# VH-VL binders against Putative dimethyl sulfoxide reductase iron-sulfur subunit B (dmsB), part 51

Target 1, 262 residues: Putative dimethyl sulfoxide reductase iron-sulfur subunit B (dmsB), of Halobacterium salinarum (q9hr73)
Amino acid sequence: MTNYGLVIDQERCIGCQSCSLTCKQENNVPMGQFWNRVLTQGGDHVDTPSGDYPEGGDGGTLEMTYQPTACQHCENAPCVKVCPVNATYTRDDGIVEIDYDKCMGCRYCMAACPYNARVFNWDEPEHRPEDGTGDVAERPQGVVEKCTFCSHRVEDGLDPACVVNCPADARIFGDLDDDDSTVSKYIAEYDTHQLLDEKGTDPSTYYINGEMSPGRPWKSKKLESELDDDEAAKAARRRSGSVENGYDVTPHVPAETAGGDD
Key: E = the ipSAE of ESMFold2; O = the ipSAE of OpenDDE; V2 = 0.75 times the mean of E and O plus 0.25 times the DockQ between their complexes.

## First folded at step 17 (VH-VL; framework fv_bermekimab)

Design z03 (from x05 with heavy chain G99T; at its last look DockQ between E and O 0.77; V2 from the best seeds 0.67)
Fold by OpenDDE, look of step 17:
Structure z03 (fold): chain C 262 residues (1-262), chain A 122 residues (1-122), chain B 107 residues (1-107)
Amino acid sequence: as target 1 above (262 residues)
Amino acid sequence: QVQLVESGGGVVQPGRSLRLSCTASGFTFSDYAVHWVRQAPGKGLEWVAYIDYDGSYKRYAESVKGRFTISRDNSKNILFLQMDSLRLEDTAVYYCARTTFTWGFRDAFDIWGQGTLVTFSS
Amino acid sequence: DIQMTQSPSSVSASVGDRVTITCRASQGISRWLAWYQQKPGKAPKLLIYYASSLQSGVPSRFSGSGSGSDFTLTISSLQPEDFATYYCQQYYKFPYTFGGGTKVEHK
C-alpha cells in the first residue's frame, strides 16, 4: 500500500522560504496564512541562532538551524481522531486531508495538533491575484486548512510544490512503503528524527540529523516533455507566477513553538 | 434545562440607543458561539450578528454594521447587543440563538430565546 | 450575499397530507442548510441541520434532502401541530440568510 512521506535535510536548508512561498502559490493559501513554515532553533523568533557569542564560550558556538514545519501527515493523527464529523481523514495513500464540505469549523483539530500545522479561515479568504495562483480550489470561510502534500500534484505523479521548488534540494518526497523509493533509501541510509516523537503521533515526515544528504534526485522526475498537454499546461501556469504577484511574504513567520519541550 | 432569555427590549425614539441582553443557563455558555436574529412584525427572519465562543471574532449584517455591537461576558453567561443610532426599520423581535456544536463556527441554531421586542414611539 | 428562495410562500394542506417545501440558494452552499419551524408568537425551532440531519426530539415525519443549491423539506404525514411557518437558512458563509418562509395552513 502506498504511504507517502517527506524527508527534510536541515543541513541543506538555507532558510530561503521558497517552500513556504511556493506552497502558498500552488495551493492558493490565503493571505496571512501559511501551510508550510520555516522556523528556527534557538529562540521564539524566526532567524534566531542557537548558541552564544563569543565562539568557545559557555553557550557554545552560534549556529543557525532552520526547521521547516508543515503538517506531518501522522499515521496516528490526533486531528483525525478528534474530528466530530470526520472531516479530517487519512487517505489510502497516507495523506491526511480535510473534507471542506464537512468541516464545521470547530477547530478541535487545531487544538489536537501538536505541530500547530493547521490554519483557520476566519474571514473570506483573500488572494493576490484575486483569482488565485494555484490549481486547487480555494477554501471557504469557516473551515480549517493545511498541507495536503499537494495531493493534486501527487495524483498526477508529481512531487509536492515545496519539494520541486526547493533551491537547496533539501526535500525528498515519496512512498515510505516502497523500499526502492528515494525517501525510503534516505531514511535507511541517514540518521533521522521525527518531531515530538514522544507524543506517539507517528509523523510521516523525517528530518535528517547531522549530515548533508545529496538532495533530491532530479533523475526521478518526469521530464516536462513527458507530461501530457494538460499537465504541461499546468506546469507552465505555475512558472508564469512571477514573484511580482505581491505575496504578502511576511518574511518573519514567528516561530510558533511546537509545544514540545525540546 | 438549556435556555436563553432575552431582555432589554422596549419602546425607543429614532436615533436613540438600546442595549439588549441574553442570559444563558443550563449549558457551558463559554463553549458556544452565539447569534442575534431579528424578525420584523409579520416578516421573515433576518440574521443580525455573530460572536465566537470567546468573543475574539464578530460579524454583522450590513444593515446594522457600524451601529450595532455584539459582545459577551462569559463569566456571567450573558450576550449583549448594543444598538446605536436606531432606525424605524430596526423594529423587530430580537432573538439570541446558540450554535448547535461546541466551538462550532459553521452551525445551525439549536437553542433560541423567546425574543425581546424593540419598537419605536410615534 | 447568498439569496435563499423558498417556495411555495404558502400551502394549504390537510392532516395526513404529504407536504414538500423547496429552498434554492443563489450559489452552492454544500449542505450547510437548516430548516426551522415557527409557530405564531414563538421562537423558531430547529428541525433539520446540515440539509438532512434530524435535530434531536424532532419527529421522523420531518426529513430534509438536497445539496449544492436545491433543498427540500418534507413532512411525510402532516399532523395538527405541524401547521406553522417554515424557514430555510444557509450558514455556509456570512452573512447568514433565511428563506422568505412557507406558511403551512389548514385546508
Scores: ipSAE 0.623, ipTM 0.836, lowest interface PAE 0.8, mean pLDDT 88
Fold by ESMFold2, look of step 17:
Structure z03 (fold): chain C 262 residues (1-262), chain A 122 residues (1-122), chain B 107 residues (1-107)
Amino acid sequence: as target 1 above (262 residues)
Amino acid sequence: QVQLVESGGGVVQPGRSLRLSCTASGFTFSDYAVHWVRQAPGKGLEWVAYIDYDGSYKRYAESVKGRFTISRDNSKNILFLQMDSLRLEDTAVYYCARTTFTWGFRDAFDIWGQGTLVTFSS
Amino acid sequence: DIQMTQSPSSVSASVGDRVTITCRASQGISRWLAWYQQKPGKAPKLLIYYASSLQSGVPSRFSGSGSGSDFTLTISSLQPEDFATYYCQQYYKFPYTFGGGTKVEHK
């Protein structure tokens, strides 16, 4: 049984906003709205940096850990539980979606989501360009929107747009119920955390911090499950690989200068 | 029981102002969005304005935009419509109407007041 | 703005007749349509919401159908209290708009 999830390697992430922009382009996200936002991590709450500015002559340290944040596609989703018309629902593959023909705009799901991952169309949405930016239909006034894990791409055998277009290869998408998937292996092999895991929402998105992973080990836009044997073999080598496979330049320096871990 | 009651209608001169009130009883007013809808004598219904349950969002029909202001006082269970720069075409019975569901946005109107008439001296 | 066109403008009918009223939206509105009944000197009364859902306290002889841009209100067996004017209303997007009305009157 498939259960999709996402790993984001914060050691690889450079804060470039490519994931936010490509999400907006791919999903025809309205002007002024974002489904995927790159935040800073620090303090007790998301969106605060750690460290001090170099004021007062001590040199200071500013460390910016980037936290790309969208809907976590929770297994125990509060947004699904509070929807009075069942417009928000969980697919059998674990993706949380919204049926816009049922959504009445009450925004209970926005109040219930601890990640603030949902946005609301108070007015008729505007798009730049005016005709929209992709194959995903525009949503009307009066509905809630959020990240969909690009289910339209996944159904075509492709990884989400934010995964494919991450220049740091920091995003890995796959089947959490397949122990051989890269997403499952990275969760088992690296220190990962889930946002607000004390809330019991059981997010399907995991974050690596501390030790840099090899990153996304295949280059094509295909889902991992769609790789042929040659592609899968290359991915396995890169996952276990050397400096050649994994080294990237980022604003936050890895513990060692080499890229990939074995 | 559940009730909305409008007041403040009357005869005015063009270009003047009038303030309509709508008093709610029998339900938690602060949980519901409310609209103003008007009906000229012998004519159909025209939506006028919307205010969200907490007053944070307001929307107006183009015909009244810039002249009318919707507001609410949830502590007193009162909805208001401030009508400035009145025109002869504003002649109508004005209804306040509640959404069917709490926090309703894309929603029909299940409770209506009796209406209050606004007319002009000549 | 979404224009709502009702047909017919009036219906002459007898008690016991089946009455149908149609409403057409100028663009797709999915199922975000309501039907109201209004008697002279009274406020409108909600009959049907979400195209086909019957409001509490409304007799089962009233039914609604349709999706997209074409909608129908049906009174299966007209009663004396059903002589009134009926309005459709879209609530898909602002401004929310009403049809011109259909007067159901005694033949």
Scores: ipSAE 0.652, ipTM 0.849, lowest interface PAE 1.3, mean pLDDT 88
ESMFold2 (binder alone), look of step 17: mean pLDDT 94; pTM 0.956

Design z04 (from z01 with light chain S53E; at its last look DockQ between E and O 0.51; V2 from the best seeds 0.00; counts 0 for: pae E 2.5 > 2)
Fold by OpenDDE, look of step 17:
Structure z04 (fold): chain C 262 residues (1-262), chain A 122 residues (1-122), chain B 107 residues (1-107)
Amino acid sequence: as target 1 above (262 residues)
Amino acid sequence: QVQLVESGGGVVQPGRSLRLSCTASGFTFSDYAVHWVRQAPGKGLEWVAYIDYDGSYKRYAESVKGRFTISRDNSKNILFLQMDSLRLEDTAVYYCARVTFTWGFRDAFDIWGQGTLVTFSS
Amino acid sequence: DIQMTQSPSSVSASVGDRVTITCRASQGISRWLAWYQQKPGKAPKLLIYYASELQSGVPSRFSGSGSGSDFTLTISSLQPEDFATYYCQQYYKFPYTFGGGTKVEHK
């Protein structure tokens, strides 16, 4: 069974924000919203170093560590569990997605996500250019959206845009269930951690600890013109906003929270 | 029993202001988004305004934008509609309505008040 | 704005009749459509939400169907208490809009 995951080498990350911008463009993320964020470990603000000055002081040496953060595509996803209408679901390949035709904007999933990886379309989404970017349809007002591991690209046998366009090759995407995959090899070879592992969410994202990996240069970029007829048809369907997978669109009535008057 | 009760309607002069209230009971008011909907005599339903469960987000129909203000006091379980610069075309029964799902943004209206009538003096 | 075109504007029917009301949206709204019943001097009552989901307490003789732009409310066997005006509503995006209504009258 395919189970997609992502390995991020923080030692290779240079904080350039390419992953954030590329994700925005590829996935037609509305203005003002980001699915991928590049955080720092030094504090609550962007580009905050850890440690103190001077070097060798009691606070340690100043160090800039970037923490690229998006949806973790958890195997035990709290966002999936709390969705009253089953709009958030886990695909057979392990990608956690949102059915935008079912999403009621209750935002339970946002509250349930320990990574704050989800954003909400309060207003009608704005795009620049007006026609949008990427090969995916915009999402409507009133829905939650997040990283999809670029499922539209993955279905075409391509890596996510954030992986392909990382200038530092800090990101590796692949099948966690394939021992021969690069991600599996990296996880086996390098010391890794998962974010908030104590929460029991079992993220499909791994961060390499303290070592610089070789990275994975992109070798198999395909242009749309190079796609076969089936791949081209899939791409066309995505641009038109048509969903291939017939998911059950029946709304789930939330369990009445038995107001325990106790 | 889950209930919404509108009040504050009456006869007004054009250009004047009126404040409508909607009092909620039988449920946790602060967990629900609410709407105002109006209906002119013998006419259909018209959406007027939306306010999110915590009041942080508001939307208005174009016909009332800049004149009407939706607000809420969750501590008192009250929804308000401040209507300024009233016009003859604002004549209607005004309903408050609850969004069905807790903290729901986009949903149908499952609970309605009885409505309050706003009319104009000749 | 999304325009909701409801048809017919009125229908004369007898008890036991099958009644069908149609609502068309000017654009795709997926299933974000509700049906309401309104009796004279009363507030609207929710019948159907999400195009086909029956609201709790509503008789099973009411049913909704459709997706995208074309929707239908059906009363399988009209009862005396069903004589009223019915409205469709889209809540896909702001501004929310209602159909013009369908009055179900006694024949």
Scores: ipSAE 0.749, ipTM 0.889, lowest interface PAE 0.7, mean pLDDT 89
Fold by ESMFold2, look of step 17:
Structure z04 (fold): chain C 262 residues (1-262), chain A 122 residues (1-122), chain B 107 residues (1-107)
Amino acid sequence: as target 1 above (262 residues)
Amino acid sequence: QVQLVESGGGVVQPGRSLRLSCTASGFTFSDYAVHWVRQAPGKGLEWVAYIDYDGSYKRYAESVKGRFTISRDNSKNILFLQMDSLRLEDTAVYYCARVTFTWGFRDAFDIWGQGTLVTFSS
Amino acid sequence: DIQMTQSPSSVSASVGDRVTITCRASQGISRWLAWYQQKPGKAPKLLIYYASELQSGVPSRFSGSGSGSDFTLTISSLQPEDFATYYCQQYYKFPYTFGGGTKVEHK
């Protein structure tokens, strides 16, 4: 039985915002809204760095940890519990989704989410051309939305757009119920944490901090479960620190955008 | 008894102003969005304005935008419609209407007032 | 704006008749459609919401059906108190709009 999750290696993350912007492009997210936000950690506030800024010729050390934050697809999801019309639900594969035909826009789920991961479409969303995006439907007015784990891509055997387009290979998506999956191995092998673990939401997103992982060990846009034998063997070697056939495909170049390198 | 009661209608001259009131009783007013809906004599229903349960979001029909202002005082259980620059086309019975569900946005109207008539002297 | 086209504009019927009223949206509205009954000098009364859900206290002879763009209100056996004007209303997105009404009259 599949149970999707995400590991984000904060030691690899460089704060480039590619995951946030790719999410907007892939999902037709309206101007001024974000389903995925990259926050900074390091001061007394989540969005502030710690340490001295480099200023003039006087050296300071700027220490910044980036925290990409979206819906955590919680196993014990408060947003599911509070929905009076059962529009928010958990799929059999662990993805938390919203049935827009049932959502009446009450926003109880926004108030219940401790991650502020949900947004509300107050106005008719600005329409984007389908031929310039991942062929995702326009965003409906009057509903709550959030990160979907790109379920439309996952159902086609592809990793989420934010995973594929991370230049630091810091995002790993996979089946938490498969002990052989990279996400399961990293959770077992690295010191991971979940955001606001004390809230008891049981997030499906885990963060590595302290020791850098090998990152996402395959180059293609496919789900790990869809890799052919050659790709799977290369991924296994990269996890172990062995790379004997290091042929590179540029998996983080957007395939749906015309022009540029492939 | 769950009830909405409108007041403030009357006969006015074009270009003048009126303020309509809608008093709520028998339910927690601050838990519900409220709308104004109007009906010209012998005609159908026309949606006029919306205000969210806490007053933080408002929307207007294009025919009244810039002239009408919806507001609410949740401490007194009163909804208002300030109607400026009135036109002959604004002649109608004005109803206040409550949404069916607590905090409802996409929601039907389950409680209506009996209406207040706005008409014009020529 | 979503235009709601309601038909017929009037129906002449007798007690016991089956009455069908239709409502067509100019674009898809899923199931965000309500039906109201209005008697002369009175405020509208909610009958049906979400296309087919019967409001509390409304007799079961009233039923609604449809989704997308085409919707129907049915009165299975007309009663004397059912002579009134009926309106459909979309609440999919602002501005919320009503059909033109259907007056159900005694023959």
Scores: ipSAE 0.451, ipTM 0.758, lowest interface PAE 2.5, mean pLDDT 87
ESMFold2 (binder alone), look of step 17: mean pLDDT 93; pTM 0.952

Design z05 (from w02 with heavy chain G99V; at its last look DockQ between E and O 0.00; V2 from the best seeds 0.00; counts 0 for: pae O 11.1 > 2, placed apart)
Fold by OpenDDE, look of step 17:
Parts: C-alpha cells; structure tokens; sequence
Structure z05 (fold): chain C 262 residues (1-262), chain A 122 residues (1-122), chain B 107 residues (1-107)
C-alpha cells in the first residue's frame, strides 16, 4: 500500500523560504497564513541562530539551523483522533486531510497537533491576487486548513510544490512503503530523525542533519567533483520554479517517472 | 524491451571518416545520458565519449578528442558518433551505453548495445 | 586521470568456488564504482553499481564491497555460467576508466 512521506535535508536547506512561498501560491493559502514554515533552531523568530557569541565561549558557537516544518502527516495522528465530526482523516495513501464540508471549526485538532501545523480561518480569507492562486479552491471562514502534501498534485503523479521548487534540492518525497523509492533510500542511507518522536505520533516526515545528501534526482546531474561554476549556475536556474516531478520509484529510471505537464 | 542497437561499423581506410549510430527503444531516450565505449580485439574496455540528456554537454577521451564528435537526435531516438581522421588504433567494437542515476547523479551503464565493429583495410 | 588497477588478471576456479576480484583506484572515488561481466562476443553486463548495489536480475551470489579506493567483487559460489571476464569501472570523474579486467577460467 502506498504511504507517502517526506525527507528534508537540513544540511542542504539554505533558509530561502521558497518552500513556504510556493506552498502558499500552489494551495491558495490566505494572506497571513502559512502551511509550510521555515523555523530556526535557537528561537521563534525567523533566522535566529543557536548558541552564543563569542565563538568558543561558555554558550557554545553560534549556529544557524533551519527547521522546515509543516504538517507531518502522522501515522498515529492526534488530530484525526480528536476530531468530533471526523473531518480530519487519513487517506489510504497516508496523507492526512480535512473535509472542509464537515469541519465545524472547533479547533480541537489544532490543540492536539504537537507541531502547530494547522491554521484557522478566523475571518473571510484574503488572497493576493484577489482571485487567489493555484488550482485549488479556497477554504471558507470557520474551518481549519493545513498541508495536504499537495494531494491534488500527487494524484496527478506530481511531487508537492515545495519539493519541486526547492532550489537546494533539500526535499525528497515518495512512497515510504517502496524500498526502491528515493525517499526510502535516503532514510536507509542517512541518519534521520523525526520531530517530537517521544509524542508517539509517528510522523511521515524525516529530517537529515549533519550530512549533506545528494538532493532530489535531477536530469543531467553531475557529480560534485565535476561541477564547475557555469554548470552549477545552470543547474540552479533549472531547479528554480521549473522542476517537474523528478522522483522516481525505480532506481534506474529517474526521468521516465517524471509524470505531468506542470 | 529496453534496448540499444549500434550500426554503421565496417571496414574503413586510415584517414577516412565513419559515422556510427545507436538506436534506442523501449524507453524515453531523451531522459537518459549516453556513452560510447570501445573495445579493441582481445583488449579491455575504453571509454570514448559522453553526451548529456539534451546534448548540451559533451566529453571525450583524450585519444579521440578533436577527431570524434558525439551527437544525438532525441526526436528519432538516435545517438551518433562521427569518427573523422580514423587511425589503426581506433580498431574496436564500439558500444553505446545508457547511464542510470543514483539520487540524480550519474551512475553505471545499465543498458548496452551489442556493439558494432570498426576495422581497417590493409 | 584515475587509474583502476584490477587484480588478479586471471583466476582459475572450479564450480562452487568462492572467487574474489579486487579493484583499486589511484584516488578516492567514494562509491562511484561499477562491476561488469563480459562473455566472449557479447557486450558487458552490469552486475554491481554504486560499489555494492546489485543490479536487477543479477544473482545474489554476486556482491560488491568497498568505498574510497579499494573495492571487491565476490562470487560466493561460482556457477558454470560465471566463467567470463569481469571489469571494474569508475565514474567518479571524467575520463571514466575501466580496470584491466579479470578473466575467470575453468580450472
């Protein structure tokens, strides 16, 4: 059975916020709200380092670590359990979604989420542009909304927008139940951790820290030892907003499985 | 079935030109980088040339640089090797090979053609 | 250029034997190494990629190990169809280079 998951390489993350922005655009997220946030270790404010100054002091060394955080699509999701009307549910493919027609705005799911991944439409949602963005319907006032792993894209065989538009190739999406998937290979190859694993939520999101991974599969990708400045720049331009589904469930056909005309 | 089929080999005179072709089938050719590899009779394998997915990047072995040109027509699923100024030492079976990838980086050659022989007339 | 030194150049073995072939790179190549099998008059066949990953359809008696500069191909129990020449290849950087080959012959 398909079980979608996400790997985020924190060492590759440069804190550019592209994932946050592209998510907002793709999913028509209202003004002032974000489904995908890039947090920092060290504080609640953006770009807050950990440690103290000066370097080598008693407080340690200043370090900037980004913590991209969205809905973790937990296998043991507390938000699903607490929903009195079963508006929050887990799909067969492991994606946790909200039925907005059932949602009564009680916000129990927000309180139950240890990741603070959900937002509530207190007022009529505002959009820029006014007509909204993306190929998804806006959500009404009085409901909760969150990351859907871009289910509308995934259903078309495409990667989530935040993955596709990550310029640092820090995000890997795929089927956790497929040993041949890139996401499964990354989890097997690298030391990963999950957020708040002590809570027993069993997130479908994994983080890599301390070692830079190769990044998501890309056509015409060269080895790091072979890269020159021009090639690196060209590759960066290709990644910026124009990447199609580059994830392959087959280890040897990365380009053929890139479905979709987006 | 995924396959590569080389053609164009034969007997040639030194200093002449020859054009080899490799036809791909059973997969999306434009999604794969490809190589030429050659093997002299009774000898080992020698890498010859590389071309990227869209032909934007090419690399050559020093032994063939300036004489050989690798190209591709993705609309026809064909890889080419134009061999100019041929030398006796170019005698070999020439293979085209498809590149696979690990995490987007170039990996091993998973599909090979049957090869085409280039020899010289005395 | 990266030189690939393959040893031995030939090995005589019997069916059921354990066969080990070594490949050494002149510099570190991480795991960007492949092993190929070639039979007379045939194209090379990929056995192992990324130093230790078994290619689909290849029998489990074949295994690869190593990282950096020293690599090993092992045939745990030689079968009649395994008599062939084996090559290592680095694809860490251009120009790609092959080992000199190891011929596995009947004892």
Amino acid sequence: as target 1 above (262 residues)
Amino acid sequence: QVQLVESGGGVVQPGRSLRLSCTASGFTFSDYAVHWVRQAPGKGLEWVAYIDYDGSYKRYAESVKGRFTISRDNSKNILFLQMDSLRLEDTAVYYCARVTYTWGFRDAFDIWGQGTLVTFSS
Amino acid sequence: DIQMTQSPSSVSASVGDRVTITCRASQGISRWLAWYQQKPGKAPKLLIYYASSLQSGVPSRFSGSGSGSDFTLTISSLQPEDFATYYCQQYYKFPYTFGGGTKVEHK
Scores: ipSAE 0.000, ipTM 0.529, lowest interface PAE 11.1, mean pLDDT 85
Fold by ESMFold2, look of step 17:
Structure z05 (fold): chain C 262 residues (1-262), chain A 122 residues (1-122), chain B 107 residues (1-107)
Amino acid sequence: as target 1 above (262 residues)
Amino acid sequence: QVQLVESGGGVVQPGRSLRLSCTASGFTFSDYAVHWVRQAPGKGLEWVAYIDYDGSYKRYAESVKGRFTISRDNSKNILFLQMDSLRLEDTAVYYCARVTYTWGFRDAFDIWGQGTLVTFSS
Amino acid sequence: DIQMTQSPSSVSASVGDRVTITCRASQGISRWLAWYQQKPGKAPKLLIYYASSLQSGVPSRFSGSGSGSDFTLTISSLQPEDFATYYCQQYYKFPYTFGGGTKVEHK
């Protein structure tokens, strides 16, 4: 059975906001609201660079770490526990979702979520363009919204929009219950952390700091599980670092003929 | 006993102001959103205004925007409706109504006051 | 604004009769509909919420059904205390709106 998760490589992230914008476009997120936000860390306060102005970080340069933040799709989700009408629920694949036809707008789930990942439609949502941008239905007044891991895309064999459209290849989505998945391998092989792990929510989103990973090692929009054998083999080689762009760099020229123009 | 009691209705002249009060007892008033609903004599029900449990969000029917102000004092368990620039069409029994669930937003009204009549003199 | 249309505007019935009242919304409101009973000179009383959920203390002879745009309140066996006016109300979005009412009166 699948258990979806996300790894974000903070060493690769450049703070470009593509993930936030593609999320709004794909999911018809209302004007003035964000499901996915890119925060800055490293200064004295959230959203500030480290170091003193004008010299910047240590030794006179600015240091900035970006933290893309959305719903963590927690395994021990407080938002699911507090919902009095079971509008918020966990799918069999680990994705936390909201049934908008059951949501009565009490906002208990917003109070319970330590990540501030949920937004509330106090008024009829506004969209630009007026009819919305994506195939995902617009949500009504009086419901809570949040990141869905783009479950509509995942059900069609595609990675989430924020994953596909990350220009730094910093986002890896996959099955945490498959030890051979890239997401599982990166969690095992790199120094990762979960946001607010002392809260016991058991987030399904992990963050890499320190050593930079190879990033997302396949180029298509498909889920990793949907790659054919050739694509999967290329992804595995890129992950290991044994090839450049999927090509074998081992020379074929035999030592006995190393001088010619043949 | 859970109850709401309206007061402050009466006879006024058009263009004048009136303030209605709704006193809550028997429940934690600050946990519930409250609405005003009115009913003209012999007519149906019309929603007038909404205020959230902490008073931070308010909404009004189009017919009363700019003239009526809903407010609450949670320390005294009182809901108010300030009605300015009164018109003949504002003639009605005014009810305060509590939502069914704590913090309820998309919610029906399970507790109503007895109503207070607002009407006019010539 | 969502218009709520109730039918019929009145019905004459006897004790023991089955009474049905319909309510139609001008757009889809899912199940965000309530039914109220009102007797002359009294405040409305909640009967049904979320289209079909019976409010505490309301007799089981009352039932609600429907979703989307079409809703029904049914009184399975009318009792003497059930002669009253009944209102539907949508609470899907502001402004919340009521139907015009259905008066159930003694034949």
Scores: ipSAE 0.590, ipTM 0.827, lowest interface PAE 1.8, mean pLDDT 88
ESMFold2 (binder alone), look of step 17: mean pLDDT 92; pTM 0.947

